# VH-VL binders against Uncharacterized protein B0403.3: the designs that were tried, part 3

Target 1, 247 residues: Uncharacterized protein B0403.3, of Caenorhabditis elegans (q11077)
Amino acid sequence: RRHFGDEYRINTPACDIVCEGQWKSEFHANFHKIYDTEYFEIPLDTAIVKNRANLKMFCSSTIQKYSCLRNECKIQRTPWSAEKHICVGHFDNFDRNINCLSLTDKYVQRECSNVCNSIKIEISQAEIDRMAEMDFSRQEKSEFVEQNKHCNVIACYQLCHEYIISKVCIDSAVAARSVVKSYYDSYLEREYTELNKDDQDELYSSFCRRVTPGQDENEFTANMTRYNNLTLDRMKNDIRSVFSILD

## First folded at step 4 (VH-VL)

Design a35 (from e3 with light chain A50Y; framework fv_enfortumab)
Fold by ESMFold2-Fast, scan of step 4:
Structure a35 (fold): chain C 247 residues (1-247), chain A 122 residues (1-122), chain B 107 residues (1-107)
Amino acid sequence: as target 1 above (247 residues)
Amino acid sequence: EVQLVESGGGLVQPGGSLRLSCAASGFTFSSYSMNWVRQAPGKGLEWVSYISSSSSYIYYADSVKGRFTISRDNAKNSLSLQMNSLRDEDTAVYYCARESDYWGEPTYFDYWGQGTTVTVSS
Amino acid sequence: DIQMTQSPSSVSASVGDRVTITCRASQGISSWLAWYQQKPGKAPKFLIYYASSLQSGVPSRFSGSGSGTDFTLTISSLQPEDFATYYCQQTNSFPYTFGGGTKVEIK
């Protein structure tokens, strides 16, 4: 009976769950909060770059997690993750810019959250027409709006964090912005891939697709790029207005 | 309209001093880093000095370090370059330039003044 | 210090010609390179930033490419107003450094 096999497996937790559980437990112990990619309050958690000790502590635990996945679980290929990007392959870039990144912590947590969570996302007439043409249900239209809003919020946080860096980090601003931009480009690429995994409809994740480097353009995506540039300009104006105190 | 206007250039003897000024208008001066760039007659551009928006970070070219001092007065929208112990090699047109790092964009000099001429000669 | 080597020092060209100017950094500067145009007796004018990003209002015949240590500025079809000296500049690290300039002159 297949249930007898399942019963025996229940007594042994899955290897990757054990590795993840250890990492989450250490993150909770060290930072006094739960870090989960689905529950991540802001795309780049500035608590981990608040100072060099926090970055090293976070990345020590992250290296242990990926070592556990490779050596204990024999998992060689893992998807992109925020903690992997920061700590595996890019640690030196974050470490070199920690003095600058630490100065942004107080602004990103409060001001960027206020700007980006209050941003109004409008759907273009071209998108409305195409949803009608494709016979979208009320639920499908609602899901499209939510997906578009999600990607816009991430893009807003990128612009806001880079803007703060330009205001508070003088001698390393260019390098620090490059580090943050690279992180957000990878984050948006991951979001685009995940949203388009089972549905190749060009209408879904249109904003995420247009802000991700290397995407091929057709006539529809060219029109969406123009619309998304107007949205980004509005975001930039909102950010500039809120941060006039940093001049 | 963004404007940068240099002044204070002139003829000076070797070992002398000059103070260059750059008057800024048409933008929030206190939000931008500023640079001095010079160009000797018939030669190329040479970067001289940088000052951050708050004056917290200041950098100089090796050829002028210890002799030149960059400063700014954000209340007066002015940039200055105090030039001491002048040498024949300092003869050049001096430009002030605004550095575009305002929006987190890559740094570059988006606006330049018309330049002021410094001639070091007996 | 990062040394910027620009070539050629001078090029003679006719209206309609394709002109290519190269700039080489002595060490990696990623894409932190800008291009400027200077006409005789005038201050330099900004053309391109981040190696390939064209400034608003600059004609599309101007383009930049490259990353790391090797960069190029291309004018696809030279116009009378393009006869000038062109400079590259790295902003990756202090001290900032300029290339020696390339004079584009009438053939």
Scores: ipSAE 0.000, ipTM 0.401, lowest interface PAE 17.7, mean pLDDT 79

Design a37 (from e3 with light chain N92Y; framework fv_enfortumab)
Fold by ESMFold2-Fast, scan of step 4:
Structure a37 (fold): chain C 247 residues (1-247), chain A 122 residues (1-122), chain B 107 residues (1-107)
Amino acid sequence: as target 1 above (247 residues)
Amino acid sequence: EVQLVESGGGLVQPGGSLRLSCAASGFTFSSYSMNWVRQAPGKGLEWVSYISSSSSYIYYADSVKGRFTISRDNAKNSLSLQMNSLRDEDTAVYYCARESDYWGEPTYFDYWGQGTTVTVSS
Amino acid sequence: DIQMTQSPSSVSASVGDRVTITCRASQGISSWLAWYQQKPGKAPKFLIYAASSLQSGVPSRFSGSGSGTDFTLTISSLQPEDFATYYCQQTYSFPYTFGGGTKVEIK
């Protein structure tokens, strides 16, 4: 006999709104911050790992949200989200490393945020014009450049957070950096899935991603790599300088 | 095989100039920050200068600021140190050294050249 | 600047002895400390990074410990090839600084 698929799909926007709204209200009440549907104000908000109580509080609300989505709204699959990664997929890893992660909160909230949001990424108009001569529209070239800038900001936060761990968490630095790296790898993988899949995999671990046009490295890709390396060098120096004056 | 080879050392009078070179092979030179370290006869190691992989960041020891200039040519896999206004106390063996590239973990000088001798004497 | 102080400046030892070298930073450097070995007339070789991580190919008799300001290099059973000068180095901040060195010499 034939096997029939599901004939009904039950996913009401009102139900989603209720589950998400309850979670957002609790997040605002507990942390005095606003959370967009998938993103914290910074890529990994260290306020939630400031201490074990905060992590448990955040993840209790997150588990309730995903329970609400599955049981009340009958939503079986959800896209990757920061809170889901931390609380549903990797809670034990964050919990085991909470002593180290708690030490990074003050620096990430202040120093990393300031450094990473103030870094100037310079791409010349001549290079933008040259890239526009390729098989992309002017808008597509502009969007590609802006996405690389966005990637550099995310990479900066990863570099800064791992650097802080190395400075303040001597006993557990390797394990704690692994937790943070795994989070940023997943975060960037989601970003990459929305971009060109031709990017180089090994760039995810420590470098800002670059998108390729599906060709061997050409002048455009080489120029983007040069700009990314220049930006990474500036980030590394700025991060080191902040910590030099704190001692 | 990673290899660093220094050259350009020699005898020079006080106030003179020398240019040291370091030829790198066996690795992607453009991906690593580089350092110069010196050692006076019978003395310990003294860090001299740093240059980032892209040349965007450069640092010097206070004793050489304004007199020495570090530079690199990534297309030629070479590191240079231009030394001006040389003094007796600049007499040393000069080493070039590669700094580990694993950002976020403590760095160290993983490969060193054999050194080139600079003697400043009247 | 961060000052690195090594103690002792020299130690006389025999093959089979346990040798301990200390390094103190004038400011906290977390684990941003490396140890190097230098034999007469030769370039330094790195032994340990991140205060306690042993480089591949370096004998297991070498070990490093410490964090913050106080660090130790230990050779558990000295061998003839271990007679050398040892240096600690911080890469926590510029300018980078080395300790004064500890010469391990034959008794």
Scores: ipSAE 0.012, ipTM 0.539, lowest interface PAE 8.9, mean pLDDT 79

Design a38 (from e3 with light chain F94Y; framework fv_enfortumab)
Fold by ESMFold2-Fast, scan of step 4:
Structure a38 (fold): chain C 247 residues (1-247), chain A 122 residues (1-122), chain B 107 residues (1-107)
Amino acid sequence: as target 1 above (247 residues)
Amino acid sequence: EVQLVESGGGLVQPGGSLRLSCAASGFTFSSYSMNWVRQAPGKGLEWVSYISSSSSYIYYADSVKGRFTISRDNAKNSLSLQMNSLRDEDTAVYYCARESDYWGEPTYFDYWGQGTTVTVSS
Amino acid sequence: DIQMTQSPSSVSASVGDRVTITCRASQGISSWLAWYQQKPGKAPKFLIYAASSLQSGVPSRFSGSGSGTDFTLTISSLQPEDFATYYCQQTNSYPYTFGGGTKVEIK
């Protein structure tokens, strides 16, 4: 029917969705993969850092995406994204360390996934007590547990990826590890920002934020920092015990 | 200060059993992987067993597989080695050793106990 | 299993001499190599990790070098307190393995 045509045109996709779609199409053309279905964010996709040509291809299309967002959509501020971190904020650091980063792909894709999915994640008694004090519903408690699991998995991938760099790179690998750590720290910060609200900072996602002791800490935040450090230490030893392969 | 103290060694006949213990203090025991290393009289160092901080991963030298069992009790800060079906060649000083937590760097055994002597003889 | 071959098995040297101990891995271990000193009747003492990183408090006359399969421990000017057996160890893969040891005797 004739009048339905005008309604269809009114539902044109938003400008930012068009820019994103073009970028995803270019990713598929260049890497023969569909970005959304393969989750190229965690772990850091080794295809992107496989060699300089791949990194430049990825970053060329990423710069074009952000140019589209700024110039065509008039969007000047965008939230953190994995591709923006790699290509806009830290391209030189990834490029300078590409030889080392390219050696990690065999281990990150399989070994890190195996160890990070097998880690035991428990909620501290202090957090359980506080959720009870704040009268958390069953659903809210479940969401808290899932948020902590998600951030623990991200932290595990960071530690595992850094460990692999130390195993396969002959040099000290300090610079390459720093690049990977920065990526995962920024990713974790985004997750914390998305999953937690300012008014509940002490209750949600303490592990996601990687709370560090400070001059104004209360007893609860100090206990959470200690508990999170113990969890990270356990992850480190579990990662070490699984990796026995040099090449 | 970090301390590791072994106990439980002694004289035992072939085919017998002994249980070694290592008492840890001065550090967060639950955060470190632990190892047992032995040394036969006048011989070199031989790695025996490893246990991760969570007990999820355990490894043994081929010479002791099926006979020795490593375990830990993080609440009591203790490491154990249950030794069954002992042989003359198991005669050695047994050391408890902490593996370093230098993440992203090669690991090493940074602290060792004084050792406990196991003698398997008829 | 990774085999660690250490040489020489023993060396006799005078105070002030330079002593070099070699450790060879049967396969590549990058820098996952530690050195230990053991004096008679005592537990081993950690000296060097990551092939070349010296433990704080260990005299600067001790140094380590190497990567991959070939590693060296050097004592630049041997002292009386350095008489001991030295062991290399790889921690790259399980089972962990030690070298056979090098006994350094001061004349």
Scores: ipSAE 0.000, ipTM 0.481, lowest interface PAE 12.1, mean pLDDT 80

Design a39 (from e3 with light chain F94W; framework fv_enfortumab)
Fold by ESMFold2-Fast, scan of step 4:
Structure a39 (fold): chain C 247 residues (1-247), chain A 122 residues (1-122), chain B 107 residues (1-107)
Amino acid sequence: as target 1 above (247 residues)
Amino acid sequence: EVQLVESGGGLVQPGGSLRLSCAASGFTFSSYSMNWVRQAPGKGLEWVSYISSSSSYIYYADSVKGRFTISRDNAKNSLSLQMNSLRDEDTAVYYCARESDYWGEPTYFDYWGQGTTVTVSS
Amino acid sequence: DIQMTQSPSSVSASVGDRVTITCRASQGISSWLAWYQQKPGKAPKFLIYAASSLQSGVPSRFSGSGSGTDFTLTISSLQPEDFATYYCQQTNSWPYTFGGGTKVEIK
């Protein structure tokens, strides 16, 4: 009654925005979660693989999204996305391993979330010195810190999820772990590809480069090998420490 | 190729102290978790202590907690066990053992030293 | 703590016999169980990990099975070099614990 200037006339959204909006709306309806960024809050949201019905429901909506993009919007090529990887590229692998993956849901939501959102993320003095030497702006330093943090969190969730699979999945642990590793490898590769669009390779921390598959070591990254391996070791020990016993 | 060599064992009186050492060679010592395991004469294996590759995580058997201290020097490729307030029941052969490093897989002790004998008399 | 109960404590067998050793965990340990062989005066030798995975170089007559709480080590056709004491070990949680051992003796 008092909102002067509110408009009822809104331009029709672009076709791809409509397709994406429908998918996000269905994701919210089905999983009671908001997907308002490019990434799930947990990199591999285990609610999707909690049971076969959830996987099929999620992938039905995802197939509808990509059908909308291809047939209504005439978009032939799309970038990598979590939902596309799970439902279009690797559905059979997720489906075949669903009995194992479903057992991990409680642990990923609780134990992995607890440890991976509590890890101490440190930047080495060598990395700080390098940023100074290369005259990083305050904005570039901030972006570096966020990128490094993101890679640390993603790596932690990958290691934790693989660890849980080995604890709870007896007959198919190797296969299920491979599915999860492939997903996280693609996720990290996507992060690097997006960063590199603007020729900002130097903002990709030595840790990010260490955990991203297919990345060649540069001289600086090679000199950081010991530090990054210690970071991974601490992460692995933090994961082990939160699990006293698993059935 | 992989070798673990224990030393420092000997005869000691109850209440005394000994420091055991394990010299590692043939692998990247700093990448592996290490363990101490003991075996009393004619008895079974008893796990004593664990240390992670970075020394960030250390665990002890209840029987040695507060008396034994595990440590490592990655620059020297050595593992140590400082044993204080020794008791007759600590008499055993002490082995150092390397724990497997395959992440996500069940762990196991893939290489063991020859053992060093600790005798706490009488 | 997880208690590992191994049975029998000893078994008398002849060359060519099938020998079965059992190991029971007081709590579920999934497949986080290893088997070791120890000959008198020697350090233990690793045989099997993940309950059923045979170490490279270990003869195929050795096999492991089980999951959760009940585990078995089987020697399908006992050889002279197999007379030894065998131990199971859980690495699912700290403290790590070993079974009491099973001595395989010549009959």
Scores: ipSAE 0.005, ipTM 0.550, lowest interface PAE 10.1, mean pLDDT 85

Design a4 (from e3 with heavy chain S33D; framework fv_enfortumab)
Fold by ESMFold2-Fast, scan of step 4:
Formats: sequence, C-alpha cells, structure tokens
Structure a4 (fold): chain C 247 residues (1-247), chain A 122 residues (1-122), chain B 107 residues (1-107)
Amino acid sequence: as target 1 above (247 residues)
Amino acid sequence: EVQLVESGGGLVQPGGSLRLSCAASGFTFSSYDMNWVRQAPGKGLEWVSYISSSSSYIYYADSVKGRFTISRDNAKNSLSLQMNSLRDEDTAVYYCARESDYWGEPTYFDYWGQGTTVTVSS
Amino acid sequence: DIQMTQSPSSVSASVGDRVTITCRASQGISSWLAWYQQKPGKAPKFLIYAASSLQSGVPSRFSGSGSGTDFTLTISSLQPEDFATYYCQQTNSFPYTFGGGTKVEIK
C-alpha cells in the first residue's frame, strides 16, 4: 500500500546513532576496515592489539564515543560492548599484555576463523526426546540448535586464541590468557542473556551457561554435558590441525 | 593401553653427554605434546623440557637451556632428550610425560613413564 | 617464573584422618593447577586437573578446590594406600613449575 504521510516526518538522527556513527567512521579511517561485529568482536580483532599505538588510537575514539553518549545524549548506563570492555573496563590489562597479544595475529584472524566457522553441531536423540516432551515446534527445536551452535562458536574462538597464546607467549601466557578469557566470558554472558530470555537454562549447553561440565546437573543437563564434550573433542582435533598444517 | 618407556640412562662423567629416549605406544603419539620431568635423589619434581605435537614449539628450564635438546620422531613414536655438558646437579631420575591436549580445560600430565636414572659423577 | 609453594612439607596422619594440603602460586593461574600422587620408587600418578576435576578411577575421598593463587587438596578419610608424597603443578605458563611436595606419612 501507498504511504501518503511519510513525507511529513523529518527524521533527525538520534543522538546515540550520531555518536556511534562517528566512532565507526573513525574505526574505518584508522584501521581501513568497515566496522562489522563478525570481524571485530569474534574473533577479537588482532589489528586493535597489533601494537600499543593501535590500541591507544582505538581506545581514544571509544572514550570519545562514551563521552558523547554521556554528555551530549545524557545516557548514564550503557549495555556491555566489546569496545567498552577493552578500553574502559580493561585497558590496563590489554596494554600490559600488548606484546604477547600482537604475536598471535598471524593465527587468530585466519586460522581460528577457519576452524571455528566449520563447527558441526549435532543434537542427541535424548535431547530431541526432551524437546518433544516440552511440546516444541520443529522451528523452535531448530532455533535451540542454532543458539547452542552460536555459543559453541564463541567458545571455540576463546579456546583457539588461548591455545595459541600458551604456545607463543612464554613469560606472559598467564596474564594474556586471562585477558582473552575475560573478554570472551563477558561476550558470552551478554549473548546468553539475549538468547535465554525465557530463563530455560536446561536447554543450553555448558558453554552457553558458562558452568563446569558435570556441576549441579540433573538428568537432562547431564545429557547436554555429554553433547558439549563431544563438541569439544571435535574442536580439539580441528585446532590441533592448524599447527600440523602451518608447522 | 597407553605406555611410555624410557631408556638411555647411565653413569657419566661431568662434561659428558647422554641421549635419553622415550618409546610411546597405545595412542596417537603425533597428537600429543610431550614433556621431560626429572627428580634428584630425595628431592621434588622439576620440569625440564616441552615439545609440541608438531615440534614447532620447544621450551626448556633455565637450568638446562643451551645444554639439552628435546626432539621427537612422530613416524617412530619416539621422544628424545640429548643431554650435553652434564653437571653433578643433573643427577636425577628422568621421566617422559604425556601432556593432555589444551581445549578449554587446563593441561596436565596424564601418563608418565617408569623413569630412567642419570648419574653424573667424577 | 611462577613459584609454587606447598605446605606443609610433611604431615603425620592416621587411617581415617582428614588431610589438607595447600598450594600457593606467586601469580594468578586461574584453575591451571593439577595434583599428583607419588609412592616411593614409582612414577607420579595424576589425580586432579583444573584445580577441582577428579580423574576417572580416583577415589571420591580426594577433592581439590581453589582458584587464582590459593589451592587445596583434601583427603576426607585417609586410607593405607594414600600414604605418599603429593605435588601440585601449574601449566598456565612456561616454565612449568611444581610445588615442593607434601609427604603424608604414618603417625
């Protein structure tokens, strides 16, 4: 149908959209890359941590963005974001570990993405039976499979990045792995909160729930833990093959 | 059955050399990182050296760096430790140990050999 | 380097006693801590990984706890076969380091 009233409305950019747009433009100018969460946030973009100058450039722009949101837009609270985590919450930790993080650049962006994007997710018959008991439609069952796959992909990037750090960063591996783990834990916590709006923890893998496999499990969660362990075994073989190919 | 069997230990003069070997069986050797650990008489465990499954990453304890060389032959399922310029403080039982794979869980040494005794004495 | 300080160096205990062994890292190692048991004349045997995960086949009287820098191994009811030396180990960074060991001996 024709929309006869649309021309009477003048869209002025929302304040927060303007602040975000300026930050994204600065990101493109500094890194020659259009900001895209698929490339920046998972895996953690190694261009930002390639050297201290890049980290400072990125964080200078990020601080300006949050200053813009607070002072111009009067926004006091903002949700978790990758750039805020790096630049506001944990800048000193990233800065202190910059030499180690820069050494992983060759592997993380190319090799971890290749491994983690190829993850095959399978649902056990026990889990299918449990979902049938809950009266889920075919579409709803498919959605839970994809949600668990998303958490597993994030976990894979974390495992791959930490594995590379453990092999490359001799004297600083402890601190550098902690920085990377903290980043992915926070990212996954945000993702899980958005995925599990109905508070149905029993439908999600240990990766999504961020719990130790086997801890405080009922019969259903024990089956999900077995599925999670099988996924880990597949990731294990794929991540190890990166070094057999490159070495 | 996973098995690690060390050999090559013995008595040697200070400044001498020895080559230790570890024969692996019962698992896919080429998939596991390997370590050497030693224990002096009446003392605790001391980590000596690490080699990744592909041989691309190699690390040594400061006390042996420049004198010991770790290597592996994945086709023969064997791990080696070439020990040069031996000193009295290198006297110990030397263990071959398999390291669990790192895939989100902290690594640990899940299987150990019986050990081979190295005595450096003048 | 990360130093692992283990205490006590020795403990005398009787069958049925609760034994607690402590391990302290000089830097944060998260949960990258393993526990080993060594009997006289034998190679070490793996007991616990990730600070608290018990190896299959290890008796449930063994438990581990802790994170960061302070870790504990507990034997809830000591048995005759548990008299041994116990070692903690960090694998969080190179060089890998072991604690000095705790000898659990007959009272």
Scores: ipSAE 0.000, ipTM 0.422, lowest interface PAE 16.9, mean pLDDT 78

Design a40 (from e3 with light chain T91Y F94T; framework fv_enfortumab)
Fold by ESMFold2-Fast, scan of step 4:
Structure a40 (fold): chain C 247 residues (1-247), chain A 122 residues (1-122), chain B 107 residues (1-107)
Amino acid sequence: as target 1 above (247 residues)
Amino acid sequence: EVQLVESGGGLVQPGGSLRLSCAASGFTFSSYSMNWVRQAPGKGLEWVSYISSSSSYIYYADSVKGRFTISRDNAKNSLSLQMNSLRDEDTAVYYCARESDYWGEPTYFDYWGQGTTVTVSS
Amino acid sequence: DIQMTQSPSSVSASVGDRVTITCRASQGISSWLAWYQQKPGKAPKFLIYAASSLQSGVPSRFSGSGSGTDFTLTISSLQPEDFATYYCQQYNSTPYTFGGGTKVEIK
């Protein structure tokens, strides 16, 4: 032994906690919200895009967080995050479309949550059991059903947000919808990576898993994709119905 | 089952007129934007005209603007294309096509008819 | 108007080959691009929308990628039923425009 005292130190996790803590404190100060692991009830928090000042304030704090991670913690690569997507990867796109996106804030929290939280699984447990002739426990099969349902809820929020854009932002709707779609595509890809930790691609529909060139569908994944498509069609009809009643 | 059936094609002299029709069935026609797309013999696809579900928005390709008129009758589930001042270069198979977007935004064409042939020849 | 340039104009390939078709837009169209398959004497059939989203019932050997101005359709293992002409179409704005088509000949 050449060294005396502490032989080994791990500085990166402590440093990351400091950078994250500073960002969370600024988020609380600026938006009067507490961020934690289950922060947003919806995948895209419309408070961030409520106006240009909110977007710039949110992104100023986010840039400081990632600067802290690079300069203090020597962390060059970080996983995808919602705040990084909005502020580092796509800030110009959100900023250029802020007038349109700001118009959606008053609808997304109320109308989209009402529609998307009311979605029923179209697949029964008996059908899942019939389709998946695998040696899994009932609990494991139930978890896969709930994970696919979670992907459907995220898709519902995307479709609802895009529908609202089409109703309130007629002349700029295509560009604004593209910004929202890109965000949700990245969000779903990140979610799928987290869900599929054990590389069980066959248990997820093409909607949840990001289908790569050459990936073959088996009977189970094809059936899951079919039910997800039926769910998406129902989401579109439910969204249309909600706005129909609003005059 | 979604079906689109075109009719009204035929042989016509340059400067003549034809009216194409598209009969829709198996879906709520009044909820969908509709298009006409043509294809000259041995050539690619060329978009001709668009009409929104309410007929409030109508667009034409520059090559047919002022000569062709798109219209729809939602009560009869029918789409029409009135073609005037026909030219040799209008010779093509004409398809009617449905847009998939239920929300009235322009999108891709999820269902196509079989096509009707228009031949402009002297 | 947005011009769509498709390449190659034709490709001769054997069953089992990987076929790649490219489509380029003259200006940014985000992901608002669809791919169609047209068999001789038939109407076009929709395959892919939003650049990468495969229509239900279309074989998984078909895939799309790209965003902005450059897009690709890939057939990972060509089958006899894939003999057709393929077209890209932008729907970012009117007028809608199509690529010139790529004829895939099996054999």
Scores: ipSAE 0.000, ipTM 0.384, lowest interface PAE 19.4, mean pLDDT 77

Design a41 (from e3 with light chain A50W S53R; framework fv_enfortumab)
Fold by ESMFold2-Fast, scan of step 4:
Structure a41 (fold): chain C 247 residues (1-247), chain A 122 residues (1-122), chain B 107 residues (1-107)
Amino acid sequence: as target 1 above (247 residues)
Amino acid sequence: EVQLVESGGGLVQPGGSLRLSCAASGFTFSSYSMNWVRQAPGKGLEWVSYISSSSSYIYYADSVKGRFTISRDNAKNSLSLQMNSLRDEDTAVYYCARESDYWGEPTYFDYWGQGTTVTVSS
Amino acid sequence: DIQMTQSPSSVSASVGDRVTITCRASQGISSWLAWYQQKPGKAPKFLIYWASRLQSGVPSRFSGSGSGTDFTLTISSLQPEDFATYYCQQTNSFPYTFGGGTKVEIK
C-alpha cells in the first residue's frame, strides 16, 4: 500500500472537506507536491523539516486548517495527525532541532524508503497456528500481512531516521532522536488504536501491538531487539556506502 | 488447473524494447502476488520483479530498476513486463510465477509458466 | 542485498546415493527459504518451503533443514528422475535472491 492513514478520516459534513482542501492546496503551492496527510507513504516527510522556513510555512497552513475546523466547522477535538503533532503539539521541539533534522533530509527519503519498503516481517508460530485454527482464507491472510506491514514500515523508519541522526548530528543527536522517536511512537499508537477501533480481531493488529510503546513492556522490548538485529543491520549495510567516512 | 502462459519474447537490438505478457487461468488471479524470474542461457535463476495482488507494492532487482516496469490487469487475468533500454545481459528465458502463502506460512513460487525467450543481440 | 551461496556447484552421483546440497545466506533469513528443482528444458518445480516443509506430491526422500544462515537439502536415496539442478531462494526481504544452483549429474 503506497497510501496510509485513510482509516483516520473524519466522517463529517462538507465543512471538514473544505478545510482539508484549502490546506492541501496551500501545501501544493508551497512545496510543489500533492500531499495528503492521510497518504503519508513516508511517516515523516523530511521536506517539512528541510529548513526553518519550510517548517514555518507548513505549520502556518496547518494552524489555519485547525482554525477552520474549530471556528467554521465547530470541531474542537480531532484525532491525532502528523501535521497536528508537528505544528500544534510539538512545534518548539522541532524548531529547536531544525538544524539537525535538516541534515537528514537527503538521506531519510532515499535510504530509509529503500530499506523499509522492502523488508518482510516474521510471522510467529503462534500467529500461524491461530490463523490455521480460524481457517483464514488467502485473502484474509493477505489482509493480515498488509495491515501489520504498515506498523512494520513505521517502526523501521523510526530506527532508520534515528540511525541517520546519530551519524550526521553528533553534538545534538540525543535531543533530535528524542523528537523523532516521540513522533514515531505517537504514529504507531494511532495506527494500533485505529486497527482496533471497529472491534477488529486483535490478531490483525498483533505486530502493531508488539512495536507500540506501552502495550506490553516485555514483548515490546523483545520485538524491538529482534527488529534491531534484522532491520538495523540491513540499514547499516545499505547506509554505510553513504556514511562510510562518518563511521 | 492452474496455468500461466508467457508470450511476447523475441529477438531485439540493444537499446530496444519488448513487452512480455503472462495469461493466468484456473485460479482467482486478483488474490495472488505475481513475480517475473529470468534465466540466462546456461546460467541460474534471477528474480526480476514483484507485484502485489492490488498493484500497491512493486519491487525490482537492481539490474532492471528504471528500465523495466511490471503491471497487471486483474479484469483480464494478465501480468505484463515492459522492458526498455534492453542490454545483451537481459538475454534470458523469462518466467511468470505465482507467489503463494498457505496457512500463514512464508511465501514461495508454487506455479511457474513455461517461459518466453528474449534475445538481445547485435 | 542478501546473497545466497550454494555448494557444491555440481555433484556426480549414482542411483541410491545420499545427496546433500548446502545453501548459505549472507545474513539471517530465519526460515524464509524455498527449494526448487529444474530439469533440462523445463520450468522450475517447487519442492520445499519454510526451510523444511515438503510440498504435497513431492517424494519423502527429499528433506530440508536449517534456519538463520545455513540450510541443507537432502535426497536420501537418489532416483533416476532426480537428476536435475536444484536452487534455493530466500523470501525474507526484497530483492528476492536465488542460489547459483547445484547440478546433480549421473556418475
Scores: ipSAE 0.000, ipTM 0.457, lowest interface PAE 15.5, mean pLDDT 78

